# Miniprotein binders against q96jn8r1131to1294: the designs that were tried, part 156

Target 1, 164 residues: q96jn8r1131to1294
Amino acid sequence: TLEFLENHGKNILLSNGNRTATRVASYNQGIVVINQPLVPQLLVQVRIDFLNRQWTSSLVLGVITCAPERLNFPASACALKRAAWLLRGRGVFHNGLKICEKFGPNLDTCPEGTILGLRLDSSGGLHLHVNGVDQGVAVPDVPQPCHALVDLYGQCEQVTIVNP
Below, E stands for the ipSAE of ESMFold2; O stands for the ipSAE of OpenDDE; V2 stands for 0.75 times the mean of E and O plus 0.25 times the DockQ between their complexes.

## First folded at step 14 (miniprotein)

Design tk16 (at its last look DockQ between E and O 0.92; V2 from the best seeds 0.90)
Fold by OpenDDE base, look of step 14:
Structure tk16 (fold): chain B 164 residues (1-164), chain A 98 residues (1-98)
Amino acid sequence: as target 1 above (164 residues)
Amino acid sequence: DEKEEKIKEIIFRAMELVRKGELEEALELIVEAIRLAVENKDKELLVTAIWLIAYIARKLGDPELLEKVLELAEEAYELTEDPDIKYYIERLEKALEE
């Protein structure tokens, strides 16, 4: 069963069998990691449950290649300088460095109910899915094992892991 | 840091070329990025550059290129001790066996 790990950002409250993450304070400190590493050809999905429009920006989605149980989470995923591949807005980042512009839809403008997915293909490419639609390879050749990461940042206050 | 910004720009351009399928041109750029990263002791940027060159090399599939990139990756691992570089070393070694 896919769940968020108990090791998470300080402002996160887990519920629903650890399948729902809620940021209960401020605009940051909201990083969560899914317990099981990504398995090739298996789609992992989260649904945006609630947005708070008093903030700008929204969730960051990606993967980490380090052991999530031992990770000391910074206030935001953007501060990760190692073992991190992130999707923010329309950008793709590796260890804080922008490696791609204008990839897929703008994550900052996804409405409530949007289902976002990550999937590794057989060659190690990381795919983004939006409402079931494959947006293509965001990052080729991602190290394995890796774990899906969601940063409930800015507007995004709650997400839930959903089955495909 | 002007040199750091230059390396970032090259990596970005190289990735753009990769997405366009221009692997040979991307290779030329990323080699330069690696050279500059080593000279400037930019360990973080070096990790990213090694990722990209390893990918390009595997896509091109040329054995001599794979061996050269493997050497670069080994050197980078000695400098950074980054586990992800170790992963790419293993990927390159596997590619050479095929």
Scores: ipSAE 0.921, ipTM 0.961, lowest interface PAE 0.4, mean pLDDT 96
Fold by ESMFold2, look of step 14:
Structure tk16 (fold): chain B 164 residues (1-164), chain A 98 residues (1-98)
Amino acid sequence: as target 1 above (164 residues)
Amino acid sequence: DEKEEKIKEIIFRAMELVRKGELEEALELIVEAIRLAVENKDKELLVTAIWLIAYIARKLGDPELLEKVLELAEEAYELTEDPDIKYYIERLEKALEE
C-alpha cells in the first residue's frame, strides 16, 4: 500500500497507518515522501486536510530522483539542489531553477479538500492531477526511479494519501 | 553572478519553446546555454541543460543529432558526476538502437 516513508521532515507526525502526515510545529521541516517509486499507471494522490491561511506560501509537490530512505532533508524542499523536480505556486523547478512559470493551479491558493495527484506517463513525463483532472505534463523525461514528495510548508499542516 | 542568471534565462526560454512544440528553436537556445554553462563552470545548470537537450534530441529523432548529444552528455557526466545525466545517456543510447 502507499504510505509516507518513515524518513521525513523533523516536524512531521505520521498517523492513519502512515497515510496521514501532519506538521506539528513551525512552518517548515515538513517534507514527506511516498514509500514506493512512481511507475507508469501508479497515481499518487494526496488530499489537503488542513491549512493555516495566516501564511502566504503553501505546500510544495514533486519528485526526487535519488533514494529517499536515508536522505537528509533540508528544512524546505525549495532548498534541494540535486535530484529534485518541484511544483511550487504555479512554477515548476528543477534543482532550484525555475523552468516553467505557469503550470496548473496556484498551489498557494488550493483550498482544503483539494486532491493533488502525481503520475508518470509512458514517456517519463510527470503529470499533475487536480481533483481528478489531468493538468498535463509538468516535466518531460524525469529520471527514474523517482519518488513523490510533499513538503507541508507554510499554510499546509496536514495531507492524507487517498485512493484515485 | 551575471553569467549564471543569463544561463538560467536561456534555459527557461528553451523550456517555453519546448512546451510550444518549437523543438528546433529550443535546441538552438539550449546549445547556447550548455556552451555558457561549461564556460562558466556552472555544473548545476549544466545538469538541467543536458536534461533538456537530451529530451529535445529524442523528440526530434535524428540519428546524427542523437549521436552528437550523446557525446555531449558523456562529456557533461565527466564534469558533473551527476547520476541523472547517466540516466539521460541511457535514454539516448536506447533511442539510437531504435
Scores: ipSAE 0.864, ipTM 0.933, lowest interface PAE 0.6, mean pLDDT 93
ESMFold2 (binder alone), look of step 14: mean pLDDT 83; pTM 0.810

Design tk17 (at its last look DockQ between E and O 0.87; V2 from the best seeds 0.89)
Fold by OpenDDE base, look of step 14:
Structure tk17 (fold): chain B 164 residues (1-164), chain A 98 residues (1-98)
Amino acid sequence: as target 1 above (164 residues)
Amino acid sequence: DEKQEKIKEIILRAMELVRKGELEEALELIVEAIRLAVENKDKELLVTAIWLIAYIARKLGDPELLEKVLELAEEAYELTEDPDIKYYIARLEKALEE
């Protein structure tokens, strides 16, 4: 069963069998990691449950290649300088460095109810899915094992892991 | 840091070329990025550059290139000790066996 790990950002409250993450304070400190590592052809999905338009920007989605149980979370995923591959806005980042300027839809403008997915293909490419539609390879050749990461940042205050 | 910005720009352009399938041109750029990263002692940027060149080398499939990139990756690991580079090394070694 997919669920968020107990090791998470300090503003996160887990519920619904650890399948729902809610940021209960401020605009940051909202990083969560899914327990099971990504395996080829397995689609992992989260639904944006609630957005708070008071803030700017929204969730960051990606993967980490380090041990999640030992990770000391910074205030935002953007501060990760090692073992991090992130999708923010329309950009793709590796360890804080932008490696792609325009990929897929703008994550900052995804409305409530949007279902975002991550999937590794057989060649190690990381795919983004939006509402069931494969947006293509965001990052080729991602190290394995890796774990899906969601940063409930800015507008995004709640997400839930959903089955395909 | 002007040198860091240059390296960042090269990596971004190289990745764009990779997405377009222009692997040979991307290779030329990323080699320059690696050179500059080593000279400037930019360990973080070096890790990203090694990731990309390893991918390019595997896609091109040239054994001589794979061997050269493997050597670069091993040197980069000695400098950075980044575990992800060990993964790239393993991927390159496997590619050489095919």
Scores: ipSAE 0.921, ipTM 0.961, lowest interface PAE 0.4, mean pLDDT 96
Fold by ESMFold2, look of step 14:
Structure tk17 (fold): chain B 164 residues (1-164), chain A 98 residues (1-98)
Amino acid sequence: as target 1 above (164 residues)
Amino acid sequence: DEKQEKIKEIILRAMELVRKGELEEALELIVEAIRLAVENKDKELLVTAIWLIAYIARKLGDPELLEKVLELAEEAYELTEDPDIKYYIARLEKALEE
C-alpha cells in the first residue's frame, strides 16, 4: 500500500494510516516521500486538501533518485542539490536548475481538490497527471529507482494519497 | 556568476529543443554547455548537462556519438562522483550493445 514515509520534514504530521500529510507550522519543513519507488504503470496520486492563501507559493512535486529512508531533508525541496527532479510553479527543475520554463499547470494556482499524479513510463520518462489527465513527459530518462516527493510548501498545508 | 548563468541558459535552450524533437541542434548546444561547465568547474551544472547529452545520444542512436558521450560521462563521474551519472553510463553501455 502507498504511504508517506515516517522520515519526513520536521513540520509534518502524518495521519489517515500515513496517507495524509499535514504541515502544522511555518511555511516550510514540509517534505514527504512515498514509501515505494515509482515503477512503470504505477500512478501515485495526491489530492490537495487544504491551502492557506496567506502564502504566495504552493507545493512542489517531484522525485528523488537517492534512498529516502535516512535522508536528511533540507527546509525546502528546492534546496536539494543532488538526486532531485522537481515541478514548482510552472517550471521543471533538476538539482535546483530550471530545465523547463513551462510544463503543465501552475502549481501555485491549483485549487483545493486538485489531484496531482506522478507516473514513470517504461523509458524512464516522468509524467504529470492533473485530475486524471496526463500532461505528458515532464522529464525524460529519470534515474531509477526513484521515489515520489511532495513538499508541502507555502500555501499547501495538507495532501492525501488517493487511488486512481 | 555571469559564466554560470550562461551555462544555465544554454542547458535550458537545449532542453527546449529536445522537447521539440530537434535533437541535433540540442546536441550542439549541450556540447558547448559541457565544455563551459568543465572550464568553469560547475559540477552541479555538469551533472545536468551529462544527463541531457546521454539522453540525446541514446535517442539519436549513432554508435560513434554514443562512444564519445560514454567517455565524456565516465570523465564527468570522476569529476563529480554523482551516482546518477553511473545510471547514465549504464544506459549508454546498453545502447552500444544494441
Scores: ipSAE 0.881, ipTM 0.941, lowest interface PAE 0.6, mean pLDDT 93
ESMFold2 (binder alone), look of step 14: mean pLDDT 84; pTM 0.827
ESMFold2, look of step 15: ipSAE 0.878; ipTM 0.940
ESMFold2 (binder alone), look of step 15: mean pLDDT 84; pTM 0.827
OpenDDE base, look of step 15: ipSAE 0.920; ipTM 0.961

Design tk18 (at its last look DockQ between E and O 0.90; V2 from the best seeds 0.90)
Fold by ESMFold2, look of step 14:
Structure tk18 (fold): chain B 164 residues (1-164), chain A 98 residues (1-98)
Amino acid sequence: as target 1 above (164 residues)
Amino acid sequence: DEKEEKIKEIILRAMELVRKGELEEALELIVEAIRLAVENKDKELLVTAIWLIAYIARKLGDPELLEKVLELAEEAYELTEDDDIKYYIERLEKALEE
């Protein structure tokens, strides 16, 4: 079953059978990774449970293409300089480099209850889903295997893995 | 810094062209980005540029282009030791066999 890995950011508390991640301190150190790689047509979904609107930026969503069990995560996912493809705000980033200015909705404005999804298509394209609606290809040809990542950054203080 | 910023801007423009389906124009830009990244020894930008040129080459499907890009990717792997480039190399090799 899909769960968050025990290797996660230092400010994360896992609960609900490791399907819920809560950032319990500060604004960062909130990286979590899904325990299974994305396979073609698997839709990994998380629900935004709790936001603190005092912060300007919110969660980061994406994938890492290296084995996650032994990684030393930085304080923020956007500081990952290898093997990382991330969606932040409306931007798409590879290893900290912006490769697209605007893709899909602005993640910083998604309300509590929003369900965000990631899947690979048959060509290796990474798709974003928002409340079940496919937003299209964020990144063509992502290396496989890869794992879905969420950074509970800033506004975002809790997410839960949900079934499609 | 100035050269690094130019490389970043070129990659962003090339990706915009890819999203619009303008693959030949994107190829011209990303070739320039790779040349500059190698000259500047910018290993991180080189990894991104190789990802994109490998994708463009496979979409265009020209065997001569695929062979050239495979050589570039192999050289980039030696420079960067980035395992994602091994994935791109495998995909390029498969495309040449088809």
Scores: ipSAE 0.879, ipTM 0.940, lowest interface PAE 0.6, mean pLDDT 93
Fold by OpenDDE base, look of step 14:
Structure tk18 (fold): chain B 164 residues (1-164), chain A 98 residues (1-98)
Amino acid sequence: as target 1 above (164 residues)
Amino acid sequence: DEKEEKIKEIILRAMELVRKGELEEALELIVEAIRLAVENKDKELLVTAIWLIAYIARKLGDPELLEKVLELAEEAYELTEDDDIKYYIERLEKALEE
């Protein structure tokens, strides 16, 4: 079963069989990683449960290609400079470098209840899904194995892994 | 760092061209980015540039190009020891076998 790893950001509290992550303090230190690597053509989804509008920005979604059990998490995902492919706002980033300015919907404005998904296609392309709708290939040729990463940043205070 | 910013801009533009299917033009740009990254000893940007050129080369499917890009990737791996580059080396090798 899909769960968040016990190795997570300092402000994260896991619950619901480690399927729910809640950031319980501040606006950062909220990175979590899903335990199993992405299997090609299998959709992995998380639901935005709660937003706190006192903050700006929202969750970051992406994948890492390093061993998640050994990762020392920075305060935010955008500080990752290696083995990281991230979706923030409408941008796509590799190791902190913007490689696409406008992709899919703006993650910073997704309301509560939005279901975000990641899927590797047969060619190694990383797809973003929003409420079940494939937004296309965010990143072609992502190294495998890779693990889905969620940074509960800014407004995003809780997410839950949900089945497709 | 002016050179660093230039490399970043080139990579961003190259990726835009890739998304438009203009692979030949993207290739020219990313080769320049790699040259500048090596010159400026920018290991981080080099990793990204190698990812993109490897993808372009595989999409184009030209064996001679694949061999040249493989050589570039191997040199980049020696400089960075980045495991993702190692992954792309393997991908390029497989492409050459097809």
Scores: ipSAE 0.914, ipTM 0.958, lowest interface PAE 0.4, mean pLDDT 96
ESMFold2 (binder alone), look of step 14: mean pLDDT 83; pTM 0.808

Design tk19 (at its last look DockQ between E and O 0.90; V2 from the best seeds 0.90)
Fold by ESMFold2, look of step 14:
Structure tk19 (fold): chain B 164 residues (1-164), chain A 98 residues (1-98)
Amino acid sequence: as target 1 above (164 residues)
Amino acid sequence: DEKEEKIREIILRAMELVRKGELEEALELIVEAIRLAVENKDKELLVTAIWLISYIARKLGDPELLEKVLELAEEAYELTEDPDIKYYIERLEKALEE
């Protein structure tokens, strides 16, 4: 069963059998990680439940390539300088370095109800899905094992894991 | 600083070429980015550059290139101690075994 790990950002409250994450304070400290590494055929999907539009930036999603169970998370995923492949706004970043200027939708403008998915293909490519539609390879050749991460940043106050 | 910004722009351009399938041109750029990152001691940028050159080399499949890139990755691991570089080294070694 897919759930968010108990090790998460300080401002996160888990509910709904650990399938729903809510940021209950501030604008950051909202990192959550899925409890199983990505493998071929596993599609991890989250639905954006609640947004606070008074912020301009929104959620970040991607993967980390280090073990998440005892990791000390920074205040925001964008501060990760190792083992991190992130989609933020319209860009793709590796360890804070922009490696693609535009890929997929602008995450800062995705509305409530949007379902965002991550999966690996058989070649190690990281795919983004938006409302069930594969957006293609965001990052080729991601190291394995890797773990899906969501940062409930800024606008994003709640997400829920949903079935494909 | 200004040198760091130059290396970042080279890596971004190399990745643009990779997405277009222009692997030989991307290789030329990423080799230069690695040279500059080592000279400037930009360990974080070096990790990204090694990821990309490892991917390019394995897609091209030339044994001489794979051996050269493996040597670069081993040197980069000594400088950075980044576990992801060990993963790239293992992938390069496997590609040489065919």
Scores: ipSAE 0.874, ipTM 0.937, lowest interface PAE 0.6, mean pLDDT 93
Fold by OpenDDE base, look of step 14:
Structure tk19 (fold): chain B 164 residues (1-164), chain A 98 residues (1-98)
Amino acid sequence: as target 1 above (164 residues)
Amino acid sequence: DEKEEKIREIILRAMELVRKGELEEALELIVEAIRLAVENKDKELLVTAIWLISYIARKLGDPELLEKVLELAEEAYELTEDPDIKYYIERLEKALEE
């Protein structure tokens, strides 16, 4: 069963068998990691449950290649300088460095109910899915094992892991 | 830092070329990025550059290129001790066996 790990950002409250993450304070400190590593052809999906429009940016989605149980989470995923591949807005980042300017839809403008997915292909490419539609390879050749990461940042206050 | 900015720009451009399938041109750029990263002792940017060149090399499949990139990756691992680079090394070694 896919769940969020108990090791998470300080402002996160887990519920629904650890399948729902809610940021209960401020706009940051909302990083969560899914327990099972990504394996090829497995689609991991989260649904945006609630947005708070008083903020501008929204969630960050990606993967980490370090042990999630030992990770000391910074206030935001963007502060990760190693073992991190992130999708923010329309950009793709590796360890804080922008490696793609325009990829897929703008994550900052995804409405409530949007289902976002991550999937590794057989060659190690990381795919983004939006409402079931494969947006293509965001990052080729991602180290394995890796774990899906969601940063409930800015507008995004709640997400839930959903089955395909 | 001017050098750092230059490296960042090169990596971004190289990745764009990779997405377009222009691997040979991307290779030329990323080699320059690696050179500059080493000179500037920029470990973080070096890790990213090694990731990309490893991918390019495996896609091109040229054994001599793979060996050269493997050497670069090993040197980078000695400098950074980044576990992801170790992963790339293993992938390059596997590619050389094929």
Scores: ipSAE 0.913, ipTM 0.957, lowest interface PAE 0.4, mean pLDDT 96
ESMFold2 (binder alone), look of step 14: mean pLDDT 85; pTM 0.833

Design tk2 (at its last fold request DockQ between E and O 0.87; V2 from the best seeds 0.88)
Fold by OpenDDE base, look of step 14:
Structure tk2 (fold): chain B 164 residues (1-164), chain A 98 residues (1-98)
Amino acid sequence: as target 1 above (164 residues)
Amino acid sequence: DEKEEKIREIILRAMELVRKGELEEALELIVEAIRLAVENKDKELLVTAIWLIAYIARRLGDPELLEKVLELAEEAYELTEDPDIKYYIERLEKALEE
């Protein structure tokens, strides 16, 4: 069963069998990691449950290649300088470095109810799915094993892991 | 840091070329990025550059290129000790066996 790990950002409260993450304070400190590593052809999905329009930016989605149980989470995923591949807005980042300017839809403007997915293909490419639609390869040749990461940042206050 | 910014720009451009399928041109750029990263002792940017060149080399499939990139990756691992580079080394070695 896919769940969020107990090791998470300080402002996160887990519920629903650790399948729902809620940021209960401020705009940051909201990183969560899914327990099972991504394996080829497995689609991992989260639904945006609630947005707080008080803020501007929204969630960050990606993967980490380090052991999530031992990770000391920074206030935001953008501060990760190692073992991190992130999608923010329309950009793709590796260890904080922008490697793509325009990819897929703008994550900052996804409405509530949007289902975002991550999937590794047989070649190690990381795919983004939006409402079941494959947006293509965001990052080719991602190291394995890796774990899906969600940063409930800015507007995004709650997400839930959903099955395909 | 001017050199750092230059490296960042090169990597971004190289990745754009990769997405367009222009692998040979991307290779030329990323080699320059690696050179500059080593010169500037920029370990973080070096890791990213090694990832991209390893990917390009595997896509091109030229054994001589793979061997050269493997050597670069080994040197980068000695400098950074980044586990992800170790992963790329293994991928390159596997590619050479095929």
Scores: ipSAE 0.914, ipTM 0.958, lowest interface PAE 0.4, mean pLDDT 96
Fold by ESMFold2, look of step 16:
Structure tk2 (fold): chain B 164 residues (1-164), chain A 98 residues (1-98)
Amino acid sequence: as target 1 above (164 residues)
Amino acid sequence: DEKEEKIREIILRAMELVRKGELEEALELIVEAIRLAVENKDKELLVTAIWLIAYIARRLGDPELLEKVLELAEEAYELTEDPDIKYYIERLEKALEE
């Protein structure tokens, strides 16, 4: 069963059988990780439940390639300088380096109800899905094992894991 | 740092070329980025550059290129100690054997 790991950002409260994550304070300290690594055929999906538009930036999602159970998370996923492949705004980043200027929708403007999915293809490519539509390969050849991560940053205050 | 920013720009452009399917042109750029990253001792940028050249080499499939990139990846692993490079090495080795 897909759940968020109990090791998470300081401002996260897990509920709904650990399938819902809520950021209950501030604008950061909201990193959560899915409890199983991505493997081919596994589609991890989260729905944006609640946004607070007073902030300008929104959630970050992607993968980490190191073991998440005992990792000390930084305040924001964008501060990860090793083992991290992230989608933020319209960009794709590896260890803080922008490797793609524009991929998929602008995450900062996705409305409540948007379902965002991550899937690893058979060649190791990381795919983004938006409301059931495959956006293509965000990052080719991601190291495995890798673990899906969501940072409930800024606007994003709640997400829920949903089944495909 | 002016050199660091140049390396970042080269990697970004190489990735743009990869997305367009211009693998040989991307290879030329990423080789330059690796050279500069080694000279400038930019270990973090080297990790990203190795990821990309390893991917390009596997896409092109030239055994001579794969062997050369494998040697580069092994050197980069010694310099950076980044476990993700070990993964790239394993993928390059698999590409060479069957």
Scores: ipSAE 0.871, ipTM 0.934, lowest interface PAE 0.6, mean pLDDT 93
ESMFold2, look of step 14: ipSAE 0.864; ipTM 0.933
ESMFold2 (binder alone), look of step 14: mean pLDDT 83; pTM 0.812
ESMFold2, look of step 15: ipSAE 0.869; ipTM 0.934
ESMFold2 (binder alone), look of step 15: mean pLDDT 83; pTM 0.811
OpenDDE base, look of step 15: ipSAE 0.914; ipTM 0.958
ESMFold2 (binder alone), look of step 16: mean pLDDT 83; pTM 0.807
OpenDDE base, look of step 16: ipSAE 0.913; ipTM 0.958
ESMFold2, fold request of step 17: ipSAE 0.869, 0.853, 0.868; ipTM 0.938, 0.933, 0.936
ESMFold2 (binder alone), fold request of step 17: mean pLDDT 85, 85, 85; pTM 0.836, 0.837, 0.836
OpenDDE base, fold request of step 17: ipSAE 0.908, 0.908, 0.902; ipTM 0.956, 0.956, 0.953

Design tk20 (at its last look DockQ between E and O 0.93; V2 from the best seeds 0.90)
Fold by OpenDDE base, look of step 14:
Structure tk20 (fold): chain B 164 residues (1-164), chain A 98 residues (1-98)
Amino acid sequence: as target 1 above (164 residues)
Amino acid sequence: DELEEKIKEIILRAMELVRKGELEEALELIVEAIRLAVENKDPELLVTAIWLIAYIARKLGDPELLEKVLELAEEAYELTEDPDIKYYIERLEKALEE
């Protein structure tokens, strides 16, 4: 069963069998990691449950290639300088460096109810799915094993892991 | 740092070329990025550049290129000890066996 790890950001409260993450304070310190590593053709999805429109930025989605149980979470995923591949807004980042300026829809403007998915293909390409639609390869040749990461940042205050 | 910004821009452009399927041009750019990253002692940028060149080399499939990129990756690993670079070294080695 897919669930969020107990090792998470300071402002996160887990519920619903650790399938729901809620940021209960401030606008940051909201990183969570899914327990099972991504394997080829497995679609991992989260639903945006609640947004707080007083902020401009929203969630960051991606993967880490380091051991999640040892990760000391920074205030935001954007501060990760190693073993991190992230989707923020329309950009794709590796270890904090922008490697793509325009990819898929703008994550900062996804409404509540949006279902975001990550999937590795047989070649190691990381795909983004939005409401069941494959947006293509965000990052080719991602190291394995890797774990899906969600940063409940800014507007995004709650997400839930959902099955395809 | 002006040189750092230059390297970042080169990597960004190289990735754009990769997405367009222009692998040979991307290769030229990323080689330059690696050279500059080593010169400027930027291990973080080096890790990203190694990822991209390893991908390009495997896509092109030229054995001589694969060997050269493997050497670059091994050098980069000695400098950074980044586990992800080790992953790409293994991927390159497997590609050479095919």
Scores: ipSAE 0.910, ipTM 0.957, lowest interface PAE 0.4, mean pLDDT 96
Fold by ESMFold2, look of step 14:
Parts: C-alpha cells; sequence; structure tokens
Structure tk20 (fold): chain B 164 residues (1-164), chain A 98 residues (1-98)
C-alpha cells in the first residue's frame, strides 16, 4: 500500500497509517516522499487537507530520481539541486532551474480538498492530475526509478494519500 | 553570472519549443546551451541541457544525431558525475539499437 516514508522533513508528523502528513511547526522542513517508485500503472494522489492562508506560497509537488531512504532533505524542496523535478506555483523546475513558466493550475491557489496526482506514462513522461483530470505531460522522459515527493510548504499544513 | 542566466534562458526557451513540437529549432538552441555550459564550467545547467538534447534526439530518431548526442552525454557525465546522465546514456544506446 502507498505510504509516506519515515525519512521526511523534520517538521512532519505522520499519522493515519503513514498516509497522512502534517507539518507541525514553522513554514518549512515539510518534505515527504511516497514509499513506492512511480510506474506507468500507478497513480499517486494526495488530498490537500489543511491550509493556513497567512502564508502566500503553498505546497510543492514532484519527483526525485535518487533513492529517498537515506537522503538528508533540505528545508525546502526547491533547494534540491540534484535528482529533482518539481511543480511549484505554475512553474516546472529541474534541480532548481525553471524549465516551464506555466503548467497546470497555480498550486499556490489550490483550495483545501484539491486532489493532486502524479503518474508516469509509458514513455517516462510525468503527468499531473488535478481532481481526477489529467493536465498533460509536465516533464518528458523523467529518469527512472523515481519517487513522488510533496513539500508541505507555507500554506500547506496537511495532506493525505487517497486512492484513485 | 550573466552567462549562467543566458544559459538558463536558452534552456527555458528550448523547452518551450519542445512543448510546441518544434524539435529542430529546440535542438539548435540546446546545442548552444550545452556549448556555453561547458565553456562556463556549469555542471548543473549541463545536466539539464543533456536531459533535453537526449530527449530531442530520441524523438527525432536520426542515428547520426543519436551517436553525436551519446558522445556528448558521455563527456557530460565525466564533467558532472550526475547519475541521471547514465540513465540518459542508456536510453540513447537503446534508441541506436532499434
Amino acid sequence: as target 1 above (164 residues)
Amino acid sequence: DELEEKIKEIILRAMELVRKGELEEALELIVEAIRLAVENKDPELLVTAIWLIAYIARKLGDPELLEKVLELAEEAYELTEDPDIKYYIERLEKALEE
């Protein structure tokens, strides 16, 4: 079954059988990773449970292409300078470099209840789903294996893994 | 670093062209970005540029291009030591065998 890995940001508390991640302090140190690599048949989905609107930025969603079990995560996913493909705001980033200005919705404005999904297609393209709707290919040919990552940054204080 | 910012802008524009399906124009830009990243000794930008040129080459499917890009990727691995480049090399090698 899909769960968040025990290796996570320092401000994260896992609950609900490790299917729920809560950021319990500050605005950062909120990186979590899904315990299975993405494969074409797998859709990983998380629901935004709680937002704190005092912050202006919100969660980051994406993948890492290195083994997540032993990584020392930075305070923010956007500080990952290797092995990282991230969706932030409306942008797409590789290792901190913006590679697309606008893809999908603005993650900073997604309300509570939004369900965000990631999957790979058969060609290695990374797809974003929003409330069950495929937004298309965010990144072509992502290296495999890769794992889905969520950074509970700023506004986002809790997410839960949900079934497709 | 003005050269670093130029390389970033070229990569972003090349990716925009890829998303529009303009692969040959994207190829011209990403070749320039790679040349500049090597000259500037910028391994982080080189990794991204190699990802994109490897993808473009596989989509175009020209064996001569694939061979040239494979050589570039091998050289980029020596400069960057980024394991993801080994993944791109494997994909290029498979494309040449098909």
Scores: ipSAE 0.873, ipTM 0.937, lowest interface PAE 0.6, mean pLDDT 93
ESMFold2 (binder alone), look of step 14: mean pLDDT 80; pTM 0.762

